# VHH binders against Protein HEAT-INDUCED TAS1 TARGET 1 (HTT1): the designs that were tried, part 23

Target 1, 277 residues: Protein HEAT-INDUCED TAS1 TARGET 1 (HTT1), of Arabidopsis thaliana (Mouse-ear cress) (q8lfw5)
Amino acid sequence: MESLLECFAITDGKCHPDCLKANNEQEDYDACQSAALVAVSLISSARVIFKIDSKYTEYSPQYLVDNVGKEEVEGEMDQPSCQYTVGNLLSYLVENVWTKKEVRQREMDQQRREFTVKDCFEFAFKKGLPRNGHWAHVGCIFPVPPFACQIPRVPMKGEVIEAANVSEALKLGMQQPAAARLHLFSPEFDLVGEGIYDGPSGNETRYVGLRDVLMVEAEKIKGETVFTVQICYKKKTSFVKVSTRSMILPLNGDDESQVTEPACLLVDFCIPRFSIN
Below, E stands for the ipSAE of ESMFold2; O stands for the ipSAE of ESMFold2 at other seeds; V2 stands for 0.75 times the mean of E and O plus 0.25 times the DockQ between their complexes.

## First folded at step 12 (VHH; framework vhh_7sr4_2)

Design o6 (from n4 with G54E; at its last look DockQ between E and O 0.93; V2 from the best seeds 0.76)
Fold by ESMFold2 at other seeds, look of step 12:
Structure o6 (fold): chain B 277 residues (1-277), chain A 122 residues (1-122)
Amino acid sequence: as target 1 above (277 residues)
Amino acid sequence: EVKLVESGGGLVQPGGSLRLSCAASGFTFSDYAMGWYRQTPGKQRDLVADITSEGYTYYEDSVKGRFTISRDNTKNTVYLQMNSLKPEDTAVYYCAKGRGYFSWRPSAFDSWGQGTQVTVSS
């Protein structure tokens, strides 16, 4: 079994060479990957801040992508194919790393569910997470192996804490970095530079959608609270200052009648609060 | 003009206690995190403890359980109660003002006092 672990180590958690990651490398946005990446960043940060991990430890975002929203099948862990054995590992590697990419892609697509950062936290608290490197590289969508339940996972206990407004969000951010979602408008977001992103500004505004972000800083600028978020957009990670004022947002861009209530550009604030027990 | 004035330092025996105070002016105190740093010769200043206006605190591992940071927003003052002092605690202690309510990025603190010497010897 050590020889097969060495074969898996050679892949170093990377996808099969012909994997859809390479074929989809130019995809701009995947909501599930985005949520998973934000979630593991916040989990790693919180666990160090509260001294649960003695040093910064990275957990697998691809494990979340592959497993959140997936219901467990009774008895699956007890079947011979679910045991972490030399035979099962070899069969998985031959079938999924070296041979059968096309069939497995359709199966993986059927298993996919839409989920949020909050869903990722809840999953992590229920099931734990493997360390980064014990699971496939982000963006490499393998079928979940039958023996996946035997891959080591770090147990995690806690709850999700949400904020309903800017004042509550400030209090969450004072404890640890927080997740949020940002309403993106083009071209305004592309042009923000070092300024404050104020959202839509004219007739040529196009709604891009919601993006998961890490809220890492807050300050008062000229009497107004401004959050700084880390965001990955168009394959570039950057820090952006974001206004917290309420405004009417032209969501979807083609149906202005649906936007009737003031909203902030940042919504859905939450943190993972770990149990110290 | 941001002004931070530390007081309360001095010479103390191992096992002793000191209480540092920092009077702040020139900004709206309740909008900013406050902290205490310490520096030994040849080293950069290291964060000892910080506190937000809502009372959330952080402590470096080596001082946790021995030091207590607190603030009084009505007096614009932040304190560091230092108990069970060790020779390793000898340093210049600086009061620091955060850039805003909080920051988890580098350079979270942008203003400093003159510092007050704490010496734990013999």
Scores: ipSAE 0.688, ipTM 0.827, lowest interface PAE 0.6, mean pLDDT 80
Fold by ESMFold2, look of step 12:
Structure o6 (fold): chain B 277 residues (1-277), chain A 122 residues (1-122)
Amino acid sequence: as target 1 above (277 residues)
Amino acid sequence: EVKLVESGGGLVQPGGSLRLSCAASGFTFSDYAMGWYRQTPGKQRDLVADITSEGYTYYEDSVKGRFTISRDNTKNTVYLQMNSLKPEDTAVYYCAKGRGYFSWRPSAFDSWGQGTQVTVSS
């Protein structure tokens, strides 16, 4: 099987022209790809911090994109097309990567599921994850090869730990980097620069939505706890300081309607806590 | 002005012990992570251990189990207990102040003391 994995790896980064055009025309933001990228970053970091991995090991975000939320079919492993063979690998590559397939976009849309970073952690604890080099990106996120279930995965055991408030989130961040989601408002976020992002400012603001972020730092500035997060926005990855002050957020844009409960700009804090076995 | 003053360094035989102390002033000590770095001639400072404001600790692999970092927020002091010392531990040890409660980013520590020499030889 090592030679077959090597064949799959040599196609890494090579795509059929139609898949390249589809990827290049994708939306600026893909929530599933974002969640998967944050999840593997945290898994890799936590496993090194807690000495489960001796060196920083990259795990496959594409495996998460391809498999989270997907129900397995009993007996699928035993079908000839599902066997991990050179013939099946080549057939997959020819049919789905190197040649045009008339149902390709439909299958991709049909298999896409919405999931969160927490869902990625739960999936990883249940199924394990392959190393990045073992699950190559073959030019598009769909369709998943039928023989994918036979690619080796690193087993992982643990639980998802969530924080309900800033104080709990701070303690999680002291142990390891944490995932969170950030409420984005335009133009305030685009204008923050090196300052502190305070969300809507009472100007004519537009709610952009939630974005997955990696919380990596916390400090006190002028008596206020401030988290620094890593975020990918408008195809640029950067570090942004974010206020932790509770406020009423106008999530529906210019209307006077808004959520009535005070909320923070950062929500849904969680970490993957690994265990022995 | 941030001020960090190390003490407790010296010459010790292999297998011996030393306790380093760092007295801190000029900032709210309990709001910051603290750490110990060490440096041999011609090399960059390497992190040895750090401790967050709530007491979570990290150790580099070569010192884990032998060194213990601790802090006393009432005395604004961070300590490094060094046991089972080896010649490889010979270095200048620097006390360091973090940027805040914690940081997982590069350059997580932004202030250092003058250092204290630790020499392990027979």
Scores: ipSAE 0.714, ipTM 0.850, lowest interface PAE 0.6, mean pLDDT 79
ESMFold2 (binder alone), look of step 12: mean pLDDT 83; pTM 0.834

## First folded at step 13 (VHH; framework vhh_7sr4_2)

Design r2 (from n4 with S107E; at its last look DockQ between E and O 0.75; V2 from the best seeds 0.72)
Fold by ESMFold2 at other seeds, look of step 13:
Structure r2 (fold): chain B 277 residues (1-277), chain A 122 residues (1-122)
Amino acid sequence: as target 1 above (277 residues)
Amino acid sequence: EVKLVESGGGLVQPGGSLRLSCAASGFTFSDYAMGWYRQTPGKQRDLVADITSGGYTYYEDSVKGRFTISRDNTKNTVYLQMNSLKPEDTAVYYCAKGRGYFSWRPEAFDSWGQGTQVTVSS
């Protein structure tokens, strides 16, 4: 089998240069792109690990960005405009390449639509995924043409398996790399280096938000379980050790009068479990 | 200090069987993944099989169906049952200790024993 860590590096978000430029002019973090990238990485990894794919196969994160959360229109595949023809291609180019106003509107709609890694897995199980080369840049700067429905997709069948606690997350991680979300605090996360990220440490802590991560390793350090996650943060990919202790987290400036239940820094563990047949 | 001591190697005919054992000490055995590597002269060690702390197993394609890794946490011992042995299986076999419960990263194993020779020849 090929190196799984090498497979994770392949999914670093290779869109059309102008689409990537538009995302780069956005804030440093895009939740939809992050979820799609993590989801594709885990799907590719699981399919190799369980020998559903004979070799590492790169699937399109852009397809997920373009389509997750989009409402199905019954009979859409029957429309003549969904056929890949010279006429439909020409109409698309004339209307959308030369106007460019519709591209801006579609980008704004995508910015307002948020989804999780779990949503991406469920979508992939329902609709399948195209290989990255087939849907690398469609729908990036230009709106997705109606005939894009004719682009081949690899069918995928399975279910999302979640973990409710650290013990169950350990069991998921022993089978395959797992998705999770990390509560990220500044400056603590920037300062962790090779140590263990243990979250907020005082009055100067600011909650940054949740970040999608790949949980790839677990060990016991000083009697406690520590997970290692791969994270892309401020456009840098790194591995970080994360504490699994339950604690009260000061999320989004919740003051002392709005106490929340204890939580871990890592939440929402899940894996895609494929049906092999 | 981590100590891994392999035993059970030897000379066997093609189609034969051997069971390798690795006695472990110096760490909490049940908290760590364990594995078996093999090495032929002039080559690097290659993973043959591993088993997580929770008992999930992995096998290199060339040994799958013929080899079985197992562990006994009460005896701090990991085993490799090797059936249907082929001349290609001739190598020094090393017991390995993982970095923790499991790892999907490169270099997931950080300690090795001295090895035991397995020779498959008529």
Scores: ipSAE 0.706, ipTM 0.856, lowest interface PAE 0.6, mean pLDDT 79
Fold by ESMFold2, look of step 13:
Structure r2 (fold): chain B 277 residues (1-277), chain A 122 residues (1-122)
Amino acid sequence: as target 1 above (277 residues)
Amino acid sequence: EVKLVESGGGLVQPGGSLRLSCAASGFTFSDYAMGWYRQTPGKQRDLVADITSGGYTYYEDSVKGRFTISRDNTKNTVYLQMNSLKPEDTAVYYCAKGRGYFSWRPEAFDSWGQGTQVTVSS
């Protein structure tokens, strides 16, 4: 089995031209991929910070995309197609990477489920995660190989810790980087640059949606707590300072009769807290 | 102006102990993470230990268990207790001020003191 793992590592996830074309046609934003990427980044960081991993170890976001929300079928490992063999690897590559674009798209659509960073942490604590080189689909595409249950996973035990407000979020961030979600408004977010993102500012504001972010820094500016988050938006990764001020947010976009209580631009703070068992 | 003044360095035999102090002024001390770096001639400064505004501490692996960082917000002072000193610990030690309450970003510290020499030799 170590020989097959070496073969996965050698492929380094490089894609067939047809897969590259399909990937380039994807939407700018994939919520499941976003959540998975944030989750593995935080898991890797926390495991080094708390000395569970001796060095920074990359875990597979693709494993999370492929498996969160799915249950194993009893006896599936015993089937010939589910054995971790060179023949099954080659069959998977022929059927799913090199020849079957329409089946891949259909299976991707069928398996796409909305999940959060919290869901990713809970899944990782239940099932563990493979290292990124061991689970890269030997290419850039879905679906999951039938023999996936035999690919080694690093066991992980812990719990998700959430913060309900800015004060609690600040305490989480002092221990390790934290996940959060950011309410994005256009054009304000596109124009923020090195300033502080304050959200909607006028009649031409449009709500884009929530985006997963990494909260990595906090400071006091003119008496107010300001978080710095890492975000990938429009295919660019950047650091943005975000106001923690409560405000009424126009989240629906066009129904002016809908109002809500004051809210912050950053919500849903959480971290993975690892334990031993 | 941010001012960081280190003290407590000196010459000590292997196995000995020193306590470094850094007196801080020119900013609201309790709002900032603080740290200690060290540097040998011709090399870049390396992180030794840091402490967030809330008191969470982090140590470079070679000093963990031997060094302890602490802070006293009433005295605007950060300390580095260094025990079981080794010749490899010989360096200039610098006090550092962070950008805010905490940072996990590269270049998390933006101000340094003048440094204090620690020499471990027999």
Scores: ipSAE 0.728, ipTM 0.870, lowest interface PAE 0.6, mean pLDDT 79
ESMFold2 (binder alone), look of step 13: mean pLDDT 82; pTM 0.832

Design r3 (from n4 with D50Y Y58K; at its last look DockQ between E and O 0.55; V2 from the best seeds 0.64)
Fold by ESMFold2, look of step 13:
Structure r3 (fold): chain B 277 residues (1-277), chain A 122 residues (1-122)
Amino acid sequence: as target 1 above (277 residues)
Amino acid sequence: EVKLVESGGGLVQPGGSLRLSCAASGFTFSDYAMGWYRQTPGKQRDLVAYITSGGYTKYEDSVKGRFTISRDNTKNTVYLQMNSLKPEDTAVYYCAKGRGYFSWRPSAFDSWGQGTQVTVSS
């Protein structure tokens, strides 16, 4: 399987300089980009595993970032500027990218919405996905160009299957890699090395938040199920073993009177199940 | 000590069948995925078939429909039923133990048997 790092490829010379600089200087985490990257990786993997694609095919995470959660405009595809041609591409790039138009940032901020890996799967089943490179040729395409509706997309049919607990997640993982979200604590996650990530452990623990991960392996260690996840964190892709033990997580509750339900470090397991007729 | 002992190899005519068995000991068999690999001289070991601890199976394209992997957790044994054998199936077949219930990572196996020769003469 292709490494996750190849999903962060930057289109050479075709992106607006401000977009290239923002991408290159991105600190560590963008929730929308993270969900899109995990979703595309799982779609590519599942399509090969179930022999829908004859070889590993990369799909565009940028297309998901640009389009998930947005409303369709009726009749937009009928306009001449919606045709995917060299001329329309160049006009879009000159007008919106190469002139360093500041409106782009405001529009991105207004449309920056939370979406999940599940949302990405549902979108892909509804709209299909372009191959990476086809969408990446437009580069950083926010605002979405009018001709985006004409960019070739691979149609996809299926449904999202979720797991409510570790036992169900194990069954999903036996079929294909699965998505999940991981509660990250600093510095514990940075220090895990080859051990098992057990979450918070001390007075200087800081909750970092949830991160989208790929669950790729499961094993029994000293009587307990341990999942191995692939995660991109601080621009580094790694495999980490994660405890499945239920525990009280100090997410935002410092007060003695606050009580939260026990939770696992890994939550929100799901897979894309493609229709196989 | 993990021990994997293959049996059932041999010489067979094209179109024939063989059933390979792998007796496993030294670990809790039902907690681990198992697989069969084969190796032709001068080539790397190639995955032939894979079965998770829960019984999900996967096959190399060239053997799908002809080979069937199965397991019996009460006998700690994994099988490879090989039908419609072709000269191209001639190889040493290895039983392999996974690292856990399943893995989608490269190098998912940590132990191999000594192998059993399968020869399909034409």
Scores: ipSAE 0.668, ipTM 0.824, lowest interface PAE 0.6, mean pLDDT 78
Fold by ESMFold2 at other seeds, look of step 13:
Structure r3 (fold): chain B 277 residues (1-277), chain A 122 residues (1-122)
Amino acid sequence: as target 1 above (277 residues)
Amino acid sequence: EVKLVESGGGLVQPGGSLRLSCAASGFTFSDYAMGWYRQTPGKQRDLVAYITSGGYTKYEDSVKGRFTISRDNTKNTVYLQMNSLKPEDTAVYYCAKGRGYFSWRPSAFDSWGQGTQVTVSS
């Protein structure tokens, strides 16, 4: 009924506490989980915007965390333990969840795999994604069950569209929300408040790294284009205005100056474009 | 100060047409997305049509193919051409100003006009 208003839906930025390294008072960043969360948010948004889904539908970020970057092993689906049955599910739960097995190997494996939002889109286009409720707790912090390949997935077809510069990114953003990465500097990012984040100030600045963000808004301020991004940082979801000026970024945070070409604070813009057929 | 003034509403027979206009002032019109909302009796306001600063448009399903949003940046005016009108289209129609070139946030619009009544009856 309210289909146009659903195009403005944005994931509330909730982290999945059951699937993350333990929370503390410090940044609890996991690049793979971050990429998966941004990817499913954009897939859900695009599918409503282009009327592929009739309602805003949540897809599983944990499925992406568990499966992106892994090669298939042919023939596994035919084994009896790989069948999606009540008996096999109970065996998995008893062996891996209810008996409280040590999970350190799983966490180490997750921390070693690296993938991007683009990788998540390409995986989704190749393999499809389950709805969030279909792959939630079974894959979190525990070994992938042998019957995982039989869990229902929504097929998805499309391609990844990237933008090479701010002007192209603006055009993509007019069609749908876009993924990007933000060069994050401390303490400048923590201190931006309601203003425009314009990167390092030179005093005691430390490069934190790149963070996946959702580009959701663009406006002109004092003659320059400013993007608003949604970011989850230190357990808090917020909207931040980001400068699009080119500048030389001190990416290492060391005293040694690196000769680099001017760059923007926001890079790696992309969107998922779905096929109709 | 942002001002949005709607016009072109009225009474029309089912199957008829109306063109709504919204004259905008107090901001650089070409830098902003614009939209049309409507409020039917007993219901919340509903976003009917949206146009970005770059001219990309989106429509509510119930009006797609019948309504057309457009803009004229030289006249600072946004239009809603309404064809094949039905009694269910009866509502107060409001012009709305977006937050910038585009916005995908739930609060995508920050200013509204006074509204213009559209009534479709035989």
Scores: ipSAE 0.683, ipTM 0.826, lowest interface PAE 0.6, mean pLDDT 78
ESMFold2 (binder alone), look of step 13: mean pLDDT 82; pTM 0.825

Design r4 (from n4 with A108T; at its last look DockQ between E and O 0.84; V2 from the best seeds 0.70)
Fold by ESMFold2 at other seeds, look of step 13:
Structure r4 (fold): chain B 277 residues (1-277), chain A 122 residues (1-122)
Amino acid sequence: as target 1 above (277 residues)
Amino acid sequence: EVKLVESGGGLVQPGGSLRLSCAASGFTFSDYAMGWYRQTPGKQRDLVADITSGGYTYYEDSVKGRFTISRDNTKNTVYLQMNSLKPEDTAVYYCAKGRGYFSWRPSTFDSWGQGTQVTVSS
């Protein structure tokens, strides 16, 4: 296993140029990358907080992007080319990393599907995760090598804990950072600045969608509980204060939105709770 | 106006104990995380321990098992019980107020006391 780590070190920490070109042409928002980044951040945080990792350890979000939701193909991983050997690693690197190679867009597109932060946690509990340095360069390289299944992964055991309301979310947040999804409305979110994001405020509001966030802070402002979330939006990572009041959200711009049940701007709170013994 | 007043510092021999207290006023104490920092000359303040509004506690590795942070919301006071003191624990200790119920962000404390000297020497 040390030979694999040494070979990735001599790759000088760069993605293959063809992979960089493909990745750089991604949309401003990539739901799979967003969920994976939030998931690994929370896993790393929880594991150090609960002393499962002795120090903050980064795990690979690209491994999640590449593998969550995929069915394993039985038998193919027993082939000699799928074995974790120095020869197979070098052959892959020469063919796909150290030389230029055309990459078919269809192959990359067929490997993508939508998944959530919860899906990422469940995957991690089932399959484990490699450390970031072990996978990041391989996952940036397309196609994913057959021997990737043998790249070292840290096994993880646990369960996903969800919170149904603000009170439960607050209690979970005191123990560790939590994942959530934030309802985004334009232009209100773009205009929030240093204030509190209160969601929709008029007829010109457009619903942007849900975005994965890290809930990292909670405070009482003017009698109301306000969560601070870390969000990556339009390629910029920032911290935003979010109102927790219940309200009618105009997710659709028609009269049916008037019958929608009250909801909060932050929904789907969850954390990874690790089992240790 | 937030006011934090530390007390309980002093001179103690290695292996001894001290209990620091921080009396808080000017805010609703039970809504805020509280912490203790320490600083030696020429260095930045380092977090020693903190406690959320709900009572969850966190410690720097070098003090874990030896120090205990606690709070009494009826007296608006946070405490740091320091046992098995070592010469490297010598510092000025500062009480700090958090921004809210809890925070996982760095540099999240926004108000400080004037500090109390703790000196561990023969």
Scores: ipSAE 0.660, ipTM 0.818, lowest interface PAE 0.7, mean pLDDT 79
Fold by ESMFold2, look of step 13:
Structure r4 (fold): chain B 277 residues (1-277), chain A 122 residues (1-122)
Amino acid sequence: as target 1 above (277 residues)
Amino acid sequence: EVKLVESGGGLVQPGGSLRLSCAASGFTFSDYAMGWYRQTPGKQRDLVADITSGGYTYYEDSVKGRFTISRDNTKNTVYLQMNSLKPEDTAVYYCAKGRGYFSWRPSTFDSWGQGTQVTVSS
């Protein structure tokens, strides 16, 4: 099986010109790709930190993009076309990658689906994940090959651990890098530079939305806890210090939406906790 | 002014034990991760173990199971219990202070003590 998967690796960078890969270099923000990229980064990190993987091992974000939120088709693995063979791989590549094909249905379906980093972790614990080299090139290829269910997946057992507040999030971050989502405001975020991002600052603020981030550092600055997150925004990956102060956030909507409960700029903290016994 | 003072080093035979201590002052000890590094002549300092402000510990593979890092926030002290010592553990051991509660980024330790010599020889 490893030699067959090596044939996929040979096609690296040779995807059909109509295909796109999950990565941080997209023109437009895609919530599903963002969640998948953060999720695999955290899974890889946690598995090395807790010595489940002996070396940092990349897992496939494209597998998550392709499969999270989908129901299995009954009997699919038993069909002849689902066998992971050189013949089936070659036939699929000839018919779907090296011969021009339209990929409209799958792309439209993926655009309508939304899932979170938590959903990605739960999926990984249920189904396992293939290594990036094994799936990444297949995921560039649409439609997903029927025999993809037989591509080796690393089994992963565990649970998602969430934090309800800053104190709990700090405890999670001490164990491993954590996922979170950041409320992004313009122009404040674009102007933060080396300082601490503390959200909206006036009447000219525009809410951009939530972005998935990796919380990687925490410190006390002038008596307050500040988290450092890694974020990809406008194709630039950077580290930003973020205030943990609760505040009323001016989100979109009617006047009622502006009088909601206090919230932090960072929300939805979680980590994947693996079972090792 | 951050001050880290190591003690407890010395000469010991293979299979022996030592306990290193690091007295810390000049900062709020409980807000910072702490660590132990070691260095042999002509080589870079290598991480041996670290401990977050909340007590989570991490060890290099060569010392796992033999060394134990711990901290006492009431005494502003971090410890390294070293058991089953081997000649290859011979080094100067340095106490280090992190930049905050924890960090998963490189170059996270910013202050160091003068070190204490540990020599393991038969």
Scores: ipSAE 0.650, ipTM 0.813, lowest interface PAE 0.7, mean pLDDT 79
ESMFold2 (binder alone), look of step 13: mean pLDDT 81; pTM 0.823

